# VHH binders against WHI2-like protein P4H10.16c, part 29

Target 1, 295 residues: WHI2-like protein P4H10.16c, of Schizosaccharomyces pombe (q9p7d3)
Amino acid sequence: MSVITQAQEIPTVAANPDFNYEGDPIIIQLCDRDTVFELSRDQLLGLPESILMCLFPRGLLLDYEIQECQLTQRPLIFQTADFDPSLLQYILNYFQMAENRTANDEIALSPPPPSFPGKCGIILLKEDIEFFILPPISPTTNIAIEVSPNDLLKLKQRVAQRLLQQKKIFDCLHLENSTSEGSAEKNLVRMLCYSGFHEDDEWKRRIQEPHRACITSVTLTNLDFSADQGPVSDPEYFPVYHKLLLFWQKPARKCWWDSSTSITYNGIEFATWVRRVWTLELAVLGANTYETAAV
Short names: E, the ipSAE of ESMFold2; O, the ipSAE of OpenDDE; V2, 0.75 times the mean of E and O plus 0.25 times the DockQ between their complexes.

## First folded at step 18 (VHH; framework vhh_7aqx_2)

Design b4 (from y02 with N31H; at its last look DockQ between E and O 0.63; V2 from the best seeds 0.67)
Fold by ESMFold2, look of step 18:
Structure b4 (fold): chain B 295 residues (1-295), chain A 125 residues (1-125)
Amino acid sequence: as target 1 above (295 residues)
Amino acid sequence: QVQLQESGGGLVQAGGSLRLSCTTSGFTFRHYAMSWFRQAPGEEREFVGAISWSGDYTDYADSVKGRFTISRDNAKNTFYLQMNSLKTEDTAVYYCAARTFYVSGSTYPSEWDYWGQGTQVTVSS
């Protein structure tokens, strides 16, 4: 499908928008696989909504848990869902460096205009791949052929390696197959390229999940305001940052199945099916906390 | 204007001990993790150990585990490295480093954002 939709979602992490605490910092410990993260309430709440959904797919009542911790003197420790810790560290590093630059009034690539609701914009792009290998039906038995566990593992490794080599962020959208220049995907990529991307950009992080036929890719970049007038001949990109504000805490997602492709192994052709979820979200640093609360 | 300042370095005989201190300023109200690194001449900076803001989590390089202890006193904004049973291979410039959150297993210098100027530790045979 060519349609890209924006989900209307309740915030994943419930927090009091007027939360105030005097005293020592409130410290949150996250257990993500074998990795422990220790961070503040504000650092957790500052993560993009699409990432919070990955960490806490059933939600988190954060300020309730803080209150219970204070009353019972229990540790404030949460187990996350199975999310790659190297990706979480990349995201946290990126946001903390951007926050420190903004707090110290350091020079940004292009300072935001006064109408921008914060001091810095960060664009998140994410791709989630799940793939499946389908044994063919034998014409003699009319039953799917049996594949040994060892051969299936080798097939999965070959498919994963092929998908990992597809490093360019926008190639999965198959823009060259569109019959219309005005397709939603082409317009989206054009908007992003005015905002700090190049059409040949590669994923900054792209990893295979250790236990599944899944690949996760993430790229963060600073929102670039330099081309904020948009091209004179293409008014649908003007002004670009206003369009990106639609995705502030409201990630846009495209979910689709790629056309089945085949891979040959031991003279047998196997169909492969690839499910992709492509995500766009804008984060805004230095915004009023009331603007980030669910209403 | 974050500043980290190491102190307590010097000359010590093998088998001896030293305590290094790192005093921080400019981010007292922030929950920062702290680490120690060291650099021998002609080598890259090597991870020594790290401690979370809470003190609940510590990490040590295998080469120093059991001999070195990292600790912190948040009321004084001071971090410590207690070095015992020193060996000549511990000779290096020791640096304290900080970052704005703790992650277990963060052993690469590029993962740490703020650095002190270093203090020389020399272990004689």
Scores: ipSAE 0.714, ipTM 0.887, lowest interface PAE 0.6, mean pLDDT 81
Fold by OpenDDE, look of step 18:
Structure b4 (fold): chain B 295 residues (1-295), chain A 125 residues (1-125)
Amino acid sequence: as target 1 above (295 residues)
Amino acid sequence: QVQLQESGGGLVQAGGSLRLSCTTSGFTFRHYAMSWFRQAPGEEREFVGAISWSGDYTDYADSVKGRFTISRDNAKNTFYLQMNSLKTEDTAVYYCAARTFYVSGSTYPSEWDYWGQGTQVTVSS
């Protein structure tokens, strides 16, 4: 399995840092499939970069009509790419909840680490699955058995259902088969556990993409920058913590294949290949891209 | 502090009309999405309807669609629930709620941040 690689990504959504909107928030209207979102500019910019990339794969300039928006008090309207609205809603709700907690806890927060004083982190873990069904080979002709389009559709549906039922995040890493404590997979799990995940955690959202042999899953967790919530006594905690900070607005991705899924249809066994792409990202509440240069 | 206060509840006969108001304070009203929920005795709180901050979008539960209308007056920091053709099944405590963003189909109470105390609506046969 390949190591998680950090992708240097250019910010997808650009905003003018000089515009200190200390006044009325700029409201953005997003049209995503049949769902409408209205959120503030800051809320949009606060989303994980990986999500913004999904929403706006061509990038987005937010401030081109900001003056008009301020004058008319009308929202800026944007169309998103095809993204499951329920996932976006989940993410927005989570961020809002986190914001509310931070606002209420400001009084009780112990001195935060020097990197992000008074800030709260959110870890995004996303999985993108693409699966392929391989037709069996006839033992007589050594040719692949032809499958009708209808049968193929049914097969895909069945595979999708099986994958949707696999809710545990870490099951796909087959940790039980790993004899090495220092395996890449174990290290990954350890890192994620330090970030607030648990070994038996499930995907909070897991959906099949419409008309595609793809499944997208997302789970968010809080990373408290206050050393009080982490295993401070663990000598490995701080190195892992610092590693997580590297994922701020710079999502890391891991891609691998597995063939552990097979399906039997009409007495014939079909092999299934599953490509998994994990994206890991840290979002910091109240921090913007411009503050990244200071870290 | 964000405050929401419902008013306009009361007793009404089936087929009648009632207008609820939710007056808000402690925040910039025009930048919040607003919603109505209701809770009947022994039942869970259910979504009634919502309106975006711009007022451009409204969403209604199927059970009230065509009968209820939500509107807002930003100058008065108030939004409304006009209830027409009331049914006995509409009897409930009605709550107003607010959130900093709007999403179509936000029908779960947990998705909303601020709540009023509620106002009783009783529809008699």
Scores: ipSAE 0.654, ipTM 0.871, lowest interface PAE 0.5, mean pLDDT 85
ESMFold2 (binder alone), look of step 18: mean pLDDT 83; pTM 0.849

## First folded at step 19 (VHH; framework vhh_7aqx_2)

Design c1 (from z05 with Y108H; at its last look DockQ between E and O 0.73; V2 from the best seeds 0.71)
Fold by OpenDDE, look of step 19:
Structure c1 (fold): chain B 295 residues (1-295), chain A 125 residues (1-125)
Amino acid sequence: as target 1 above (295 residues)
Amino acid sequence: QVQLQESGGGLVQAGGSLRLSCTTSGFTFKRYAMSWFRQAPGEEREFVGAISWSGDYTDYADSVKGRFTISRDNAKNTFYLQMNSLKTEDTAVYYCAARTFYVSGSTHPSEWDYWGQGTQVTVSS
């Protein structure tokens, strides 16, 4: 629970990054629920691996598909897995803005150090919540109180609403301060705060999944190289940019449970269990293909 | 430098037709979604319509559906707004915009990267 684990090493979307298609731009159409996206091959490949994994859990052989497209002179159409279109749009917009800034050398923040493999870093932080409601046990019968399906739905809605109102990113990590795991969590918060986050930052997107007791949240931020200037005398201070490079196209995940959320319904208190999965990934813009492969 | 230039605006009587053009330069036109916005005096800039890269998808505001048509000519780096059955309420400065990807239902100005200077359309009663 305390260990950040690396996700799969194999790219979800397989494509030769050095393959330059001559001619007209290849148009990729993504169908995500009822929303259509059109983007380029490069834009698709430029998305965080963790997002690509969500969109294409079975993987995608993009080069093969492109070849077919070139032969048929038709746009490539892909169906994505179930993913909130507003989240995808947020991510695409953010990356596009970053690309524009990078291309125009309009770096708003401190320039990357010479050892950084690109011109800009983007940190993706994602949270996936799944929550469960536990029926209380009757003190008289020692049996779980029966809850009607309708009441259960109302309870779930109430819990979801409460979670949606919890907008601060790091609030959930302050609950376990006294354990070794708490220490790891503190280090995580520290690392992120030295990288461009702030302790009071909020999720930029937080949505309830349709017909599911799930909440998905996403925040993107630019890597701030100037933020890593903490007191050198602080033993907890370390150059965090190097650590983040470990998450370059290699998302890290952390999973834990908490029971801090309870709801009262008709005078009865219901306990809830919340499973939280955090995904952390670094995207680097302006990097050459060769350097990307070497990391 | 990316440039968008609108043309074709002017004075027209209610019930009449007008065709606006947006000519682009400084970028690969084929790789951009295109849109039209309009802004009346004292009003916020509002979405009129958009067209995807391929041209396979178009979106229109409800207020112009059935009357306005957007098309693109990639060979000319130009996209168009055909306006039929014009109303006095269509009077506005019309802007063309571009962005590097298409999302259906996207209607907010902040989602678009490049803008033209606008062309005045006046519909008289």
Scores: ipSAE 0.700, ipTM 0.885, lowest interface PAE 0.5, mean pLDDT 87
Fold by ESMFold2, look of step 19:
Structure c1 (fold): chain B 295 residues (1-295), chain A 125 residues (1-125)
Amino acid sequence: as target 1 above (295 residues)
Amino acid sequence: QVQLQESGGGLVQAGGSLRLSCTTSGFTFKRYAMSWFRQAPGEEREFVGAISWSGDYTDYADSVKGRFTISRDNAKNTFYLQMNSLKTEDTAVYYCAARTFYVSGSTHPSEWDYWGQGTQVTVSS
């Protein structure tokens, strides 16, 4: 019998956001590589689920850890998984700036409609690249070409540099090779461009991991509700934020391989394989923590 | 509305000591990190040091390490810079700054969100 059992959907960081602890707010210290972050419980809980999964891939029972410390008034110290600290700082800073605008009730150019479950929407788009370089088999000897460790390092750096220079977010989808107006990729890009992206946008952060053949890219943007009051001339216009609410705390993932590139080093052509993973998530600020989203 | 107020600046002889303070008010954030920067005439703002909310983590610029000490008193919302063994090169306008969370190694002014108006420190030869 073939039964597809869906795994339980449990938040990565388990905590009740409405609990009040006695005294000052709880201090949380994160050790991310050699970088220390110190933040509040609410700042940690406000991060997107996809980012919390990167930081704590085995989960974190936050309220349990707080109770285990028995109110000793010492900061809680957690070692995160290997996540680039400059990316974490970018994400934290973005959310803190957005929380400040929301807490001040500042008027937005396109305020959210009443059916939106919060005061502000933030779209996270993330790309994870792993790349691989395969030494070719010599046609003369039928033996794999030997590459010194130093040459392999230089080759990896050259491939990484080329991938880093491909900064436009949507170019990797190769939309110009599709003749279908209704392709899933074209519809995704159209949805994002109606919600705050532009088709020529570049990644806001794009970094090579220091010890891996990996590149991580992140862009955060505010959800723009102006398209939800859309042009009169579009007879099938539908507010796109309803589709984005499907990803609220439920990140969507797309994974594919790109084998269309190669690199030449010392007159030898090396095959280059690139695995790409996109993650799309909506964060909602100022949402009521007692209620489930309407989506 | 966040306010940062520096005090304690003035004229001091080389080799002397001076203590700056920065009083904070109007923070709606539950925790914040604090830093000192300084700016000599014709120069960029230069990182001096930073401290986390808990006080468990401090950072110092190499040029001041061992001579300057940063501390804070959260009950008084006050942040201090104790400057010892002062040199004429320490002459600058000193600024306190804040941000809503602490990150070790945050030495660039663009990483800090709230600023005081500065206090002049002049070290005479």
Scores: ipSAE 0.717, ipTM 0.891, lowest interface PAE 0.6, mean pLDDT 81
ESMFold2 (binder alone), look of step 19: mean pLDDT 82; pTM 0.840

Design c2 (from z05 with S106K Y108H; at its last look DockQ between E and O 0.59; V2 from the best seeds 0.69)
Fold by OpenDDE, look of step 19:
Structure c2 (fold): chain B 295 residues (1-295), chain A 125 residues (1-125)
Amino acid sequence: as target 1 above (295 residues)
Amino acid sequence: QVQLQESGGGLVQAGGSLRLSCTTSGFTFKRYAMSWFRQAPGEEREFVGAISWSGDYTDYADSVKGRFTISRDNAKNTFYLQMNSLKTEDTAVYYCAARTFYVSGKTHPSEWDYWGQGTQVTVSS
């Protein structure tokens, strides 16, 4: 049973959210590969925890760094871990847009219920794929067929291309026919679809990691409270936003394997194993800082 | 209310120079990245250049590199586009834009939050 586990209880970026720096806004420079980002402290802190974990796997004492910067009068520059800049840009753009809408009270979606701790919710869904190619066994010799490094590279590229063409988010969840695992997966799909996703939704970003047999995919969506109107006749219907609140700044992860992907090369079929890790997180915009500490 | 106002446009001969200004109000200027875009008749709006909050970083379209320079004056809530060695192909309406973060490289118009009304630049042969 693929269990959804909550990851780190401790924020990756440690900062006092209530600390208001008087004076000029603190500009943070992020170096991510060959791309430079400049954003505010608040923008950085506003990123999903799961993304911050990717950017700063060793953690970041932001307040300490700011103090040091103020003392030294040097720019505050951080080197991030290896993270696709286009993904970060997508995320920042999305949050910027959401913040602007929230600030201007131009919420296109149904307003959140009174029990919701903010003005807007953003759901982050991320998939990390790692895939492996298994050498075929010769039926005549019962020995694994040797594959040259060059051929292996070609095979990996072909597998990657195939995976990149799989754009639908939920297609991978239909492959598990086990009744018990099927139930958990069905519930997950149902929860997400009641939250603002659609069954035929596609990944907004899906990229192959450089020089790795890995694919990272990300999609952001606004929490849609109006979508939580499932048929009353559905015994599995539940108010979904309450469940999602459990993932507020506390990402949940689900890991599973599938072998549904095969590739034929030079008349030989190669089996592949694909490890999939899903990360689900809720970001809440417009929340009172006091309420965030209580959850 | 957030306002961006371009000025400095006009008619100039090829090889000439022009300096555009974008004056802003209604938001904290020093917390915004700024950019210039241009749109020729019948063409899509295209990236010209951008400058980060700090001014430490600038980016330019390949077509204007070496000829155009972007700068900002936070005390005046104004940023500038110095255009040198102007060409007829530089003829367009020039727009200034602002957003709350900076990313190096070319950006799409949809990524920017606030826009000016534009100023016409015409380069004659």
Scores: ipSAE 0.817, ipTM 0.938, lowest interface PAE 0.4, mean pLDDT 88
Fold by ESMFold2, look of step 19:
Structure c2 (fold): chain B 295 residues (1-295), chain A 125 residues (1-125)
Amino acid sequence: as target 1 above (295 residues)
Amino acid sequence: QVQLQESGGGLVQAGGSLRLSCTTSGFTFKRYAMSWFRQAPGEEREFVGAISWSGDYTDYADSVKGRFTISRDNAKNTFYLQMNSLKTEDTAVYYCAARTFYVSGKTHPSEWDYWGQGTQVTVSS
């Protein structure tokens, strides 16, 4: 399946990381659906770019908002775009625990090489699914079979439940059907497994979006610098962390359709079409503010 | 490394008052949310209340609303539970807990990452 990568022109949340705000502490309150988050400026800015894009699709001029808050003494409160609060909490928890470990200089199994621009790397992999149910064509009328709204709802619920039960991250890439060792999907899985994933890993979070035929999944893992740089037999191998640095602050996207899921309802088999979008991003903790992407 | 220490527990008559304290240290992040939980013998740990670092957001269990008040003094790294109109069913070991950012509506113990050792509160009839 094809990889699609889009370059981002500007950061979603504009802020000067070196700016020192004298006086009162900078505390940010986010309203995400029914859930309130209260976090520091640094906690917000530490989120991956792909997540900030989900929260603030129109961008956020954070330093401007802070200055306005201080001048007018109004609360620093933002309404986020529609993003699941349990996913946001998972991501925040992960980054806060990782920052605690690196700030305390806790023992790491494999230290980063000197050419890595920080103290540790965190890999974000996210899947966004939208699914569609296609009634079969009647052979007598040559048009789609009519499905009542109530039956369609039940059918959507069954499809969603089946998709939620498909918890293994890499099963959707159909590795068992590939005969080539050089396939794009096999190379992607190799890269991720040499960086901290295991081929049988399950999504850490996989949720159905409310009131939509959508499923969102997220996994975060630590970049493992002790992993084998690649299989000996793969002449196209590029060192893992160098490949991942291409996605530092520049999320990569892969979009494809999958029709391998079908559902039977009342003796009739319905085809399902699944549009999947994967987002891959590297976060770097303890990065030097002078560091830029190599490519 | 991260340290939470409860104090102020003891024996009190029903209808009385007691104030618990929780002192915090060892956090690498200075802006954390705090909560109180309690556990009676043979029962599961129960949410009592929580407060954001700023104090702007507080949560309380229905069983303690109006009787308990949570507050904090960030200069002293101290977090308080003022318990008024105590009932015998308030008898429990009380624990303070923390997380590095506030999230509203989080009442399950698994939502909180750092825990104290607990202080006994006994309310006699």
Scores: ipSAE 0.621, ipTM 0.855, lowest interface PAE 1.3, mean pLDDT 82
ESMFold2 (binder alone), look of step 19: mean pLDDT 83; pTM 0.864

Design c3 (from z05 with K30R R31Y Y108H; at its last look DockQ between E and O 0.74; V2 from the best seeds 0.64)
Fold by ESMFold2, look of step 19:
Structure c3 (fold): chain B 295 residues (1-295), chain A 125 residues (1-125)
Amino acid sequence: as target 1 above (295 residues)
Amino acid sequence: QVQLQESGGGLVQAGGSLRLSCTTSGFTFRYYAMSWFRQAPGEEREFVGAISWSGDYTDYADSVKGRFTISRDNAKNTFYLQMNSLKTEDTAVYYCAARTFYVSGSTHPSEWDYWGQGTQVTVSS
């Protein structure tokens, strides 16, 4: 019953690539909880679409806001939606360091073939968990067991700790329970493992959200082109990056309910319900064919 | 190649003032945040302060608030640390550092990607 889907995408942050800004550089200040980020227009526009959707779920008309800022001389400041600042810093740093390496012509670990539309690829994997603890019906009173706010907090902390310890990126996909949809998921994981992942890889960032029973996990890795060395005569051979380009700026998502933990409190077992959203997106840096005309 | 060069270190009496400079060159990114760190012998690098590219946001360690002021002159690619009311515990090698964007509260050395060679500041009694 579970499938990986791609939704029709309208760009979350709308920008006019031909608009020329005169005067001082365009700097954007983002307020994400208590953390302020200051970054350029290009740095913001370079973030993966799935991340921009988290930051601006209602969208952003960026060039309109820039024009208004320049006319009114107000700072160009946006309040983001509730997204963990440590995750945003991880993502920004990863992309900026990758951009600097490609701008300085540093040797890539696995250089892209000439047919790849950019200088490097970055694979984003993200998991969003929301969990719930369901009080059972008391056999004595035949009504739901009453749980104090402090005990409920302790239960949530224990469930969160157990979920945080389940660090393997691909375990939540339950590949051994494959149906026809699970076969697609197994092929997706195989494709990712040819692209630089290992089936036992752990999330690089896994954060419990402080204001709700939620866990967010993110991993970024460089697209490894080594698997694109397969023989042309093999009918099962497919260039891996061609398939990953389907996710370029069009994140694939799978959403499902899963039961992954239970917890005992005062001899009573509480069921735990887990809603998961698993996201795959490809980012392509240096996707600019116009630079081939310069020497 | 990215280069950060500190200058202005030296010997100063307690209660005195000193101004450090950091010149930058070779950046391929256009808008960078800057910070100062310091390291006394036998200690880890300690955050002193940071400034965003715009100058709109500054951070200071509690130990230097009110005594140190960070500023920058983007036209000269120069970043400054004005140190007033110096104490003997301010004696350290001072490093400038940079990253490609600003984040408030970035006080750990691992969060900064480009570093200068350091300049010695010695505060005598």
Scores: ipSAE 0.708, ipTM 0.888, lowest interface PAE 0.7, mean pLDDT 81
Fold by OpenDDE, look of step 19:
Structure c3 (fold): chain B 295 residues (1-295), chain A 125 residues (1-125)
Amino acid sequence: as target 1 above (295 residues)
Amino acid sequence: QVQLQESGGGLVQAGGSLRLSCTTSGFTFRYYAMSWFRQAPGEEREFVGAISWSGDYTDYADSVKGRFTISRDNAKNTFYLQMNSLKTEDTAVYYCAARTFYVSGSTHPSEWDYWGQGTQVTVSS
């Protein structure tokens, strides 16, 4: 049973959200691979926890670093872990747009109910794929067929390409027909579809990691409260935004394996194992700081 | 409402110089990254250069490196493009753009949030 587990209870980036620096916003420079980002403290802190965890796997004492830099008159420059800069840009842009809409009191697709702790919700869904190619066994010799490093690289590239072409978010969840696992997966799909996703939605970003048999995919969507209108006759219908609130700054992860991907090379079929890790997180914009601490 | 307004365009001879200005209003200029783009007739809008809000980082297209200089005056809420050694190929409508954070290598128009109306620059032979 693929269990959704909540990751870290402690924020990766330690900062007082209520700390208001008097004067000009604090400028932070992030070095991510060969790309430089310049953003405000608030913009950094506004990122999903799961993303911050990717950027700063060792954690960051942001306020401490700010103070230290101020005392030493050094610029606030942080080296991030290896993270695709295009993904980070996509995320930053999306949040910025959402913040602008919220600040301008522009009506979101659906106004949040009074019980919602903010003005806008953003759902982050991320997939991390790691895939492995298994050497085939010769039917004649009963020995594993040796694959040259060069051929292996080609095989990996082909598998990666195939995975990159799989753009639909939920296609991978239909592969497991087991009754119990199927139920959990069905519930997950249902929850997401009632939250603003559609069954035929595609990943907004899907990239292969450099020199790795890994694929990272990300999609952001606004929480759509109007979508939570399932048929009353559906016994499985439930208001989903409450469930999503459990993922507010507390990312949930689901990990499973599938072997549905195979590739034929030079007349030989290669089996593949694909490990999929999904991360789900809710970000709430316009929330009162006091309410964030209580959840 | 965020507004960007370009000025300083006109006709100039090849080898000449021109200084464009982008005046901003409706937002806190000092907290935005700024960029210049240009578009020639029948061509796609292309990146010219950008500067971070701190001014610590600048990017230039290879075609303008060494000839064009970007600067900003936060007190005047104004963004500048100094164009020297102008060529006929530099003829285009020049646009200024803005966004709330800086990313090096952001050369695509879709990466920028706010745009001016543009100013015509014509370089004659």
Scores: ipSAE 0.500, ipTM 0.797, lowest interface PAE 0.6, mean pLDDT 87
ESMFold2 (binder alone), look of step 19: mean pLDDT 82; pTM 0.846

